# Ledger of designs, part 34: VHH binders against Protein KTI12 homolog (KTI12)

Target 1, 302 residues: Protein KTI12 homolog (KTI12), of Arabidopsis thaliana (Mouse-ear cress) (q9lmh0)
Amino acid sequence: MALVVICGQPCSGKSIAAVTLAETLKESETKQSVRIIDEASFHLDRNQNYANMPAEKNLRGKLRSDVDRSVSTGEIVIVDSLNSIKGYRYELWCIARAAGIRYCVVYCDVDEAHCRQWNKERSDRGEDGYDDGIFEDLVRRFEKPERRNRWDSPLFELYPSREVIDKSSPVILEAVTYLTKTVDSKTQDVRILQPSIATQAARFSEANSLYELDRATQEIINAIVEQQSLGAAISRVTLGNELPPIEICRPIGLPELRRLRRTFVKLMGQSSLSGPPLPTDADSAKRRFVDYLNREFGGNNA
Short names: E, the ipSAE of ESMFold2; O, the ipSAE of OpenDDE; V2, 0.75 times the mean of E and O plus 0.25 times the DockQ between their complexes.

## First folded at step 14 (VHH)

Design z6 (from w2 with W105Y Y106W; framework vhh_gefurulimab; at its last look DockQ between E and O 0.18; V2 from the best seeds 0.00; counts 0 for: pae E 3.9 > 2, placed apart)
Fold by ESMFold2, look of step 14:
Structure z6 (fold): chain B 302 residues (1-302), chain A 121 residues (1-121)
Amino acid sequence: as target 1 above (302 residues)
Amino acid sequence: EVQLVESGGGLVKPGGSLRLSCAASGFTFSDYGAYWFRQAPGKEREFVSAISSGGYTTYADSVKGRFTISRDNAKNSLYLQMNSLRAEDTAVYYCAKDSEHSDSYWDFDYWGQGTLVTVSS
């Protein structure tokens, strides 16, 4: 059994990759049983699913629930959706880890111009294309998978704009090899995920809340770095949008800001397992993080 | 080399108290958040308490009001004062430190070997 997460920009060839991988697995030496979970299974069109944040949340929830039910069936499960939000990919990784199965990401790496062209071509053919406003929003919010992140690894990168994706594609064969290898005590060259406390915390938290926390905290970090770069003696960072200012007693480098952010998200994630829920919206998440930073910079646990 | 060494565990009767310590070495302790976890026999490891580099604390609901986490950055030490102990607090207690890598944002890099706390009459 295994969980495969297909990832890529809208109209980047994800469904072709998913079908190709599934067919190649079924034709493999072990004749794998494969199930594709896609957005079509839920009988809503593409623009309805991505019209607004509540609709997106509902789609992700339905996909996640189907994945959670499917990982214990003994099949290889392929999730064919945008999977563009790193917090959501993390949640899928948590499901695989809790089930003790193999996990990987297949990334369709296509530049925005080709994706936009292919979206237009779909619409011109009368197929299910994205409205321009929705397409551009999804492109803007796309979070590229990175091999260094455990929940994006192993990462198999496809380039649908550069070559035909078929069962002879080297990357498809590489993924099939990974997914069909037996675990052998002598070689032990296949990683089987083990449950971790971090994955359990994410499993019980709302995926949208985790996404908002991650995005909001990064936005605040970026704003702090930008304002410090504008002045030689900044003692207060103003963020606008009804956020309290951040009082900085000394210059703060990016490495320290990253550590503070990392600790904050871990603290919030751990406490939400049996305590207050995480913030459900960007403004609330930003306020919580700004308050945290001011406490850390002030040197007291008030 | 990063090391985390727990101590202070033992046998205690219900309602009693224990104070756990974790000695940290091999890294700049003051730069990182620090955590207590516990694992009862046959159960998954679970969160107990955490403290940020600047002293911000959080607690699992099951221990809130009974346990107090603290740190002494000058001594590279993490503490857990456990009061009003109950049978369900019986577990091996571990200290842990934050990961500093993005591929480990939701996991912890290093764990101690643990110290056993038994609450029994």
Scores: ipSAE 0.260, ipTM 0.729, lowest interface PAE 3.9, mean pLDDT 77
Fold by OpenDDE, look of step 14:
Structure z6 (fold): chain B 302 residues (1-302), chain A 121 residues (1-121)
Amino acid sequence: as target 1 above (302 residues)
Amino acid sequence: EVQLVESGGGLVKPGGSLRLSCAASGFTFSDYGAYWFRQAPGKEREFVSAISSGGYTTYADSVKGRFTISRDNAKNSLYLQMNSLRAEDTAVYYCAKDSEHSDSYWDFDYWGQGTLVTVSS
């Protein structure tokens, strides 16, 4: 079992790559069962899915959820989408890691000019092309995968503008070999992701760490709001589970709390890509958030 | 109109220092978390540093101890002091603010045009 992440600019031939890979895997000696998870399965228009950030986030959430459910089935799961955000690829990697499965990225490397041309051609044919504004935005925000990153490795690079992508494509065959290779004691080139001890012991999987972080922080916000509602002049919010209290010198409005929470989650998310992993349990997340809040409130008093 | 404008980039020798600035307009920067990213040619954009509204700071491991993020609320500006610069620090540096969307963990609504930092002997 494995998770394959297809990555590429809009209109870079990702679907062709995904289908080709899937077919090749099915025809391989191991006759692998393959599932493709793509945007089309949601019956949503491309321009609708990427019309705005909330829509895009919702799409990514749906894809991620399907992936999370599918990686435990024993199938090779291929995620056919832009997967253009490094942080999102990291999330998918976390899912693979939590599942203890093989992971790789297939990158369709096509220059922007070709992608733009192909988008136009699709539109001209009445196919599902991107609106110009959406296309340009997606191109601008694209984060190219890098081999040095664990969530981008191993990286298989295709060049759809330079070569025909088919079952005989060397890179496709290499990817298939990687995905179907039997792992033995001598196998060093196949990365089977292992759950961390923390992941195994924690109530929440690493794959859901960001979601749990969101949930945990929301609980803290709710607690603050609730306690403030009981008395206008509270100086301390007491939390359960042996959490430190939150020191407040003034009533904190919900908009401010939401802002602080959003910033915290963002900071934690971004830093986790280049530093320590996200908390794997609710209590740890809450503690870190409480610390953050105390600093934020204390800093404002300085 | 929301705008972020980076400045301060340039050519510097290894071991040198540079200070980047990000001037914000159209919004109050202090109301949001602020971020520095960088992107080298042919590479993906990577997180460099961030500062919360209250001054909480975080750094990528690669820049810890060398870079310092700060903000001036009066000037509605973000700064990145870069010391002990290395060749691998060569990149276009971008500033960004938090998204207006609570569920957006990885996306940023606004980016500056970037400022090029080249570290070369």
Scores: ipSAE 0.583, ipTM 0.882, lowest interface PAE 0.9, mean pLDDT 87
ESMFold2 (binder alone), look of step 14: mean pLDDT 80; pTM 0.800

Design z7 (from s89 with S56G; framework vhh_8emy_2; at its last look DockQ between E and O 0.19; V2 from the best seeds 0.00; counts 0 for: pae E 2.5 > 2, placed apart)
Fold by OpenDDE, look of step 14:
Structure z7 (fold): chain B 302 residues (1-302), chain A 122 residues (1-122)
Amino acid sequence: as target 1 above (302 residues)
Amino acid sequence: QVQLQESGGGLVQPGSSLRLSCAASGFTFSDYAMYWVRQAPGKGPEWVSSISSSGGYTTYATSVKGRFSISRDNPSKTLYLQMNSLRPEDSAVYYCAKDSEYSDSWYDFDHRGQGTQVTVSS
């Protein structure tokens, strides 16, 4: 069992690397069962997925959820995506750690110029290319994996612009060896991640919970906005479903509400890694968010 | 410019207490959640604790829960971490981190300080 994180700039040959690795693993002596988790599996357009931060977040959430579900199956799971955010790779590492499985990163190291060219070529061929603005943004935000980081290690580096990536590629073979090597008392080079109290893998149920959390909190925000629009002097937002009211001492702008929501979701996510599970139902999520808001609004008045 | 400066670290014996401080400047402190993270030699960064913008909501890693307490003073723009019942495994560089405005990643932050060394040893 292992989790492989593919990492690379847009159009850096990640999918080729993923498929090549998967095929090589399947053909290995151990005949490993391999699952590739990629964006294509979600039938989402690249430009839609990366159109804005919420869309990207949603994509990452979906991928993470699928990874979390898959790492317990005994399969080698390959995550074929940009995985460009260091923090996100850390999250994946935490999932692997919680699952007690093997972990590695495969980095497709390609310079920006080649990536840009390949993106253009894809577009010209009518394939899924990135819009220029999105492409440039992704390139700008890319965080290169570093071997010194645990969540980036071990790091296998491919150079798709310099070499053909196939089953005979030395780096692919090295990765396969690492992933299929039998671990015994003498094996020092294979890292099996051990669950730590701090890295309780967000159970699959938690990933779904995060989605529900996002939805639930958004509904609350919408309700606040709507009620505020009805009257300038609203001191209390009443919500349905026996939810406590939100006490508002001042009009709250949408930017502030968005910030509060984002922070809440983040804090809840963090807590779920080492604390109580995320709410599983929308109402519970709403209640927690309302409580959070009341605390935040009350705290600012103190 | 965003600045975060940690202080309060040191060498202490197991079971002892330390209080870390983080002085913040260059941003509206009261608008952001703040985090403590730590990094031990040869290990990756570990999340320790978070506190909401108002201070009304706090979270802790399981490893420190019940021993550590995060707090903040928004008027003075200072973040605190009270560390009780310290253990050798708590030895690390502790960083104060500002919540990211642009990322929804659980462990993303815009800025962190230079850190303060905490060493717990007999």
Scores: ipSAE 0.545, ipTM 0.856, lowest interface PAE 0.9, mean pLDDT 86
Fold by ESMFold2, look of step 14:
Structure z7 (fold): chain B 302 residues (1-302), chain A 122 residues (1-122)
Amino acid sequence: as target 1 above (302 residues)
Amino acid sequence: QVQLQESGGGLVQPGSSLRLSCAASGFTFSDYAMYWVRQAPGKGPEWVSSISSSGGYTTYATSVKGRFSISRDNPSKTLYLQMNSLRPEDSAVYYCAKDSEYSDSWYDFDHRGQGTQVTVSS
């Protein structure tokens, strides 16, 4: 079982990629069936689905619900939608994680001009194209997947404007290899997503908070490093008017700071799946991290 | 080589208490956050509780909050889970798990022990 998230600008060739991947998987030696979840199964046209933020949220909710039901069936599930919001990709990743299945993102990387041209051609053929206003809004709001984000990894990038996407495409074959290989996470460098009993995935707002948390905590680490480099006698790091100071009883190396940051982000993320939501803004995230650091340093402050 | 050994499980009546222990070796225990995870027969693993490296920050799954208490003793390299007001749904094999410095997944629980069985039945 696996969850594949197809991602890309409107009219970037996502459906071709989804079908190509599904057909290639069916031709492999896998014993698992493959299912594509797409927007057509929900009986609204694209312009109705993306007319406004409430309609778009309703579409994502329907897609998420179908994905959540489908991950327990033993199939390889391919989600063919825009999947343009990083918080929503995070939610899908959480579903895969809770179910203990493999997860990846297949990204159709196409420039806006080609996407615009292909949208117009679709409309000229009388097919389900996006109205100009909706198209341009979706283009502006697209959040590109990034390999450094855990919920965007592994990332398989396709370039439909530069090459024909078919069963021989190297990236399609790489994705098939990933999706069909057997790996024991206890004995190899490659780790398989493992089930989480906390089955309530973070809400969309909580997923955006996770990204803000990651960024905000890096800023704090950078500030600590800068202030320690300015003087060996610094015992208190001042971060600004709205943040409590950090009490440092000993020099703190960058490896330890990075470990503390990773642990904090991990603990907050785990807690948010079964408890209070993550902070909604960068200032709140920074304050929580500073409080965390002072507690961690205070354990050795005797 | 990292080693984790759980103990303290048993068969108890509803409403009883148990204290689980996890002896750790093969790594600098005080550098890592630690976790308790449980798995009932035929079910997937369930995260139970987390504790930061110093012990200064703890979190709990909603199902156990207020009843379970996680703690650690860094000098003796031991992780604990105090389980009060036990219910039949708490019956599971309990594993302690180590946070990995190199993990890029915050849902993974790195465990090496056999676990300890907790059975709550009348």
Scores: ipSAE 0.371, ipTM 0.740, lowest interface PAE 2.5, mean pLDDT 77
ESMFold2 (binder alone), look of step 14: mean pLDDT 82; pTM 0.830

## First folded at step 15 (VHH; framework vhh_gefurulimab)

Design a1 (from z2 with S30R; at its last look DockQ between E and O 0.24; V2 from the best seeds 0.56)
Fold by OpenDDE, look of step 15:
Structure a1 (fold): chain B 302 residues (1-302), chain A 121 residues (1-121)
Amino acid sequence: as target 1 above (302 residues)
Amino acid sequence: EVQLVESGGGLVKPGGSLRLSCAASGFTFRDYGAYWFRQAPGKEREFVSGISSGGYTTYADSVKGRFTISRDNAKNSLYLQMNSLRAEDTAVYYCAKDSEHSDSWYDFDYWGQGTLVTVSS
């Protein structure tokens, strides 16, 4: 069981790498079952999916959801997409970690000029190419994987502009070896991601730490909105689960609550990249958010 | 038009200090979270620090205790006080604000051009 994340610039040969890896794995001595998850699986147009942030978010959500469902099947799952955002790769890493499976990144390293040329060639052939504006935006936002990052490791680097990517490619073979190697007590080079807590409940919670954070904060917002609807002059929102109350000096509109939540989630997420993983407990997440809100509301009165 | 403009970068010796500024225009800065990122040559862009509208702050582990993020809402500006600078702090520093188009924790809008910080003996 493993999760493979393909990463690369637009038109960098990612799909070829994914297919080549999948075929090589299937033909390996262990005859691995392999599943590729890609954008094509959702019948989505490239330019539509990357036309704006909401569309891109939706795409990433679909892919992530499918990965989450697939990592428990015992198959090797290959995510064939741009996976260009470091934070997104981190989310995928979290899923793999929660599942207790093997994880690696395959990076198609191609310079922008070649990618641009290949995009043009695709368009000229009537294939699915990116519009120029979208292409340039994607290139600009690309975050190259680094070996030093836990969510980018181990990292297998391919150079499609310099070498032919096929079943005999040394890097492909290396990746296959890593993915198919039997792990024993002496094996030190294979990373099996382990959840922090040995319980299945904990595994589920870890896999969804970011999701739990989103859910927890949304529940708090809903509670605030609900209680405010009951009376315009409330000064305190009472929450369950031994959470502290939220002190409000004025009615708080939904747009403001959403902004506050957005900021909180960003701060927590970004900090988790350089520090310990996010809390897996929903109540802890709620408590942190409540504390944050109380600070935010108190600060506005100063 | 929304714009973020970084300034204050330069050459500094190890152990030195710099203060970066980010001037925002085209929006009310006080209503948004603001962030500093940095990108060293050949490396990924990385989170440095963030500050909420109410002044809640977070830091990357590598800069904790050395860097301080702050904001001046009246000036519509974001600051980064960098103390005890190290060679590894050499990077282009960027400011960002919360996205209006995405709730994802890794999406940001309106990156500035950045300001170069070089820490060298």
Scores: ipSAE 0.768, ipTM 0.965, lowest interface PAE 0.5, mean pLDDT 89
Fold by ESMFold2, look of step 15:
Structure a1 (fold): chain B 302 residues (1-302), chain A 121 residues (1-121)
Amino acid sequence: as target 1 above (302 residues)
Amino acid sequence: EVQLVESGGGLVKPGGSLRLSCAASGFTFRDYGAYWFRQAPGKEREFVSGISSGGYTTYADSVKGRFTISRDNAKNSLYLQMNSLRAEDTAVYYCAKDSEHSDSWYDFDYWGQGTLVTVSS
């Protein structure tokens, strides 16, 4: 039992990857049937689904609901959609964790020029291509999966513009091996997917807020590192008009900054599950983190 | 070897108080956040309270105002003062350490064995 999230730019070969993976899984020794959840199953075309933000949100909601119903059926579920929003991939990952099943992302990494050409060719064949305005908007808003994010890991990268994707593709075979391994309570991959207290509570209502917290805090860390690299004897790090400065008395290394960030994210995430919801806006998250850092630097950072 | 050892659990009447301790060893305790969780039989493990290396604290709503988390970095110890105890507080209480390898809010790489708190007449 598993959840596979196919991810990539519009017209990057995601459906070929999904079908290839499904067929390779069916030829393996697994008893589990394989189900592809795609946009076509909802009887709206791509331009209707991505015409505006409410339509996109509705599509994501329908796909997520189908995934949530499907993970209890004993099947390997493959989600074949753009899956371009990091917060949405986090929601899908939470569903997999709550169900105690394996999760991975298969990313079709194709440059914009090839995607644009393939979109035009699809339209020329009379297939459902994206209108130019919609296509360019989707390309600009795409959030690439990253291995360092738990909700983008394990990450299996395909390069459809550079190689043929078929059942012999090494990355497809690696994904099949991961998805069909014997479940072991002691294996690291399976233990990551065991339900956590936070995953059960967060999967439907808090995922985007927690993702925004994660991103906002990383931006602050990056800014601190960048400003320290520019000069010596910096006593203040300035971050913008609406953020208080960070007062530092010595250079602070990346390992220490990462530890401080980890603690903050854990404290905020855990308390939000048990109390008032997190602020959903990036500016409030940044202000809270800056205030936290100033407290920590005034305490144990001497 | 990283170790977390809880103590101080026991049987207490509703309205009573207990103080839990967690002794940490095998790592530089003062550099990490530390946390209390609890798990009642048949229920999921739930957050109780957390404290940063510099003393910033957060609490679950269900315990706010009744429980106080603290730490003593010189003794490598984490504490939970539990006042006005209720039957709902009956659980095994666990100490947890901040992760070294995960930035996620749900991952904790080391847990104690737990100490049982029973609130009953």
Scores: ipSAE 0.560, ipTM 0.873, lowest interface PAE 1.7, mean pLDDT 79
ESMFold2 (binder alone), look of step 15: mean pLDDT 82; pTM 0.827

Design a2 (from z2 with Y32H H101Y; at its last look DockQ between E and O 0.84; V2 from the best seeds 0.75)
Fold by ESMFold2, look of step 15:
Structure a2 (fold): chain B 302 residues (1-302), chain A 121 residues (1-121)
Amino acid sequence: as target 1 above (302 residues)
Amino acid sequence: EVQLVESGGGLVKPGGSLRLSCAASGFTFSDHGAYWFRQAPGKEREFVSGISSGGYTTYADSVKGRFTISRDNAKNSLYLQMNSLRAEDTAVYYCAKDSEYSDSWYDFDYWGQGTLVTVSS
């Protein structure tokens, strides 16, 4: 069982790579059940899917949900989409780690000029190409996978502008070998070890930290709203559980609380990719958010 | 129309300093977090620093202690003071605002055009 993330610029040959990989896996000596999760199953054209941020978010959510349900079925799952957002690839990696399965990224590395040309050629053939504005926006927002990032490794790089991608492609064969290799302490080619309980806990700790921030911050917001509802003139909100109180000098509405929460989650999430990992326990997450809110409220009354 | 316009980039020697600015328009700047990202040639875009509407800041480890983010809500402006610059800081620097349409930590609504910072020799 494995999760494979296909990544690349729009019109970089991702679907050809996905199909080629799937067919090669099905033909391997070990019988391999393979499932491709792609955008076609949602019956919207790609310009509708990428027309704006809400549509794009909806598409990613549906794909992620399909992945989450599929990783427990014993199949090799291939996600054939742009997968251009680093944070989204990180979340897919978290799903694989939580399931205890192999994970890799197959990157179709094609320069923007070729991708642009191929997009125009697809439109000329009457195929589902991107509108120019959508295409350029997707190119601009593309976050290239990097081998040094745990959530982008192992990285298998394809170059569709330089060579035909088929079952004999060396990189395809390397990916198949990785995906089908049996763990053996005596193998000399690759060290693929099953994790210990301690190793699993460390991996899942990192994978779950942003989930705990999401839950913890929402609980605090709910508590603030509830306590303000109970009475006027509240100057502090008590949360129990050895948490510091939240000091407020004015009623704080739900829209402002939601904006403050969104900013906190973005600040912590982005910072965590380049620094110490976030704590995974709920009490630590709540304490950090309470400290943040108190700083925000204190700055408003200078 | 939302606009974010970066300025202040240039060529500087290692150890030098630059100050970047981002002029925001078309939205209520004071309601949103504001962020600096950078992208070196051939590399992924990476987070540099962010600041909340009330002034709470975070920094990527690689710039902590050397860069200072700030904002002036009355002037709809975001700033990045970059000191002790290194060759590895060479990149196009972008400002961004958080999404009003997504709670996801990785979604940002708008990006500026970018300003180039080159640290050489």
Scores: ipSAE 0.636, ipTM 0.907, lowest interface PAE 1.0, mean pLDDT 82
Fold by OpenDDE, look of step 15:
Structure a2 (fold): chain B 302 residues (1-302), chain A 121 residues (1-121)
Amino acid sequence: as target 1 above (302 residues)
Amino acid sequence: EVQLVESGGGLVKPGGSLRLSCAASGFTFSDHGAYWFRQAPGKEREFVSGISSGGYTTYADSVKGRFTISRDNAKNSLYLQMNSLRAEDTAVYYCAKDSEYSDSWYDFDYWGQGTLVTVSS
């Protein structure tokens, strides 16, 4: 069982890499079952999916959800998309970690000039190419994978502009070896991602630490909204579960609550990239968010 | 039009200090989360620090204890005080705000052009 993340600029040969890897794995001695998850699976047009931020978010959500469902099937899962955002790759890494499976990144390293040329050629052929504006935006926002990052490791680098990508490609073979190698007590080069806690419940919670953070914070927001609806002038929101109350000196509108939540989740998520993993339990997440809210509301009164 | 403009970068010796500024226009900075990122040559962009509207702050592990993020609401500006600078701090530094279009923790809107910080002996 493994999760393979394909990464690369638009029109960098990612799909060829994904298919080649999948076929090579299937033909390997272990005859691995392989599933490719890609944008085409959702019948989405490239330009529609990346037309704006909401569309892109929706696409990423669909892919992530499918990956989450698929990593427990015992198959090797290859996610074939841009996967250009570092934070998104981190989310995929978290899923793999929670599932206790192997993880790697295959990076198609192609310079922007070649990618532009290939995009143009596709368009000229009547194939699915990116609009110029969308292409340039994607190129600009691309975050190259780094070997030093745990969510980018191990990193297998392909150079589609310099070499032919096929089943005999040394890098493909190396990736296959990594993905199919039998792990014993002496094996040190294969990284099996392990949850921090041995319990299945803990595994589930860790796998979705970001998800749990979102859920936990949303529950707090809902509680605030609900209690405010019961009376026009509440000064305190009681949450239960041994959480401290939220001190409110004025009615807080939903738009403001949403902004506060958004900022909190961003701060927590970004800081987790350079530090320890996010809390795995909902109560800890709630407590941190409550503390944050009390600070935010107190600051506005100063 | 929303605009972010970074300034304050330059050449500094190891152990030195710099203060970066980010001036915002077209929106009220204090109503949003604000962030510093940096990108070293040949490396990916990385989170440095963030501050909420109420002053809650977070830092990357690599800069904890050395860098301080702050805000001046009257000037609609964000700051990054960098002390005890190291060679590895060499990068283009960018400021950003919360996205209005996405609630994702890794989506940001309105990046500035950045300001170069070079730490060299």
Scores: ipSAE 0.802, ipTM 0.966, lowest interface PAE 0.5, mean pLDDT 89
ESMFold2 (binder alone), look of step 15: mean pLDDT 82; pTM 0.822
ESMFold2, look of step 16: ipSAE 0.636; ipTM 0.907
ESMFold2 (binder alone), look of step 16: mean pLDDT 81; pTM 0.819
OpenDDE, look of step 16: ipSAE 0.797; ipTM 0.967

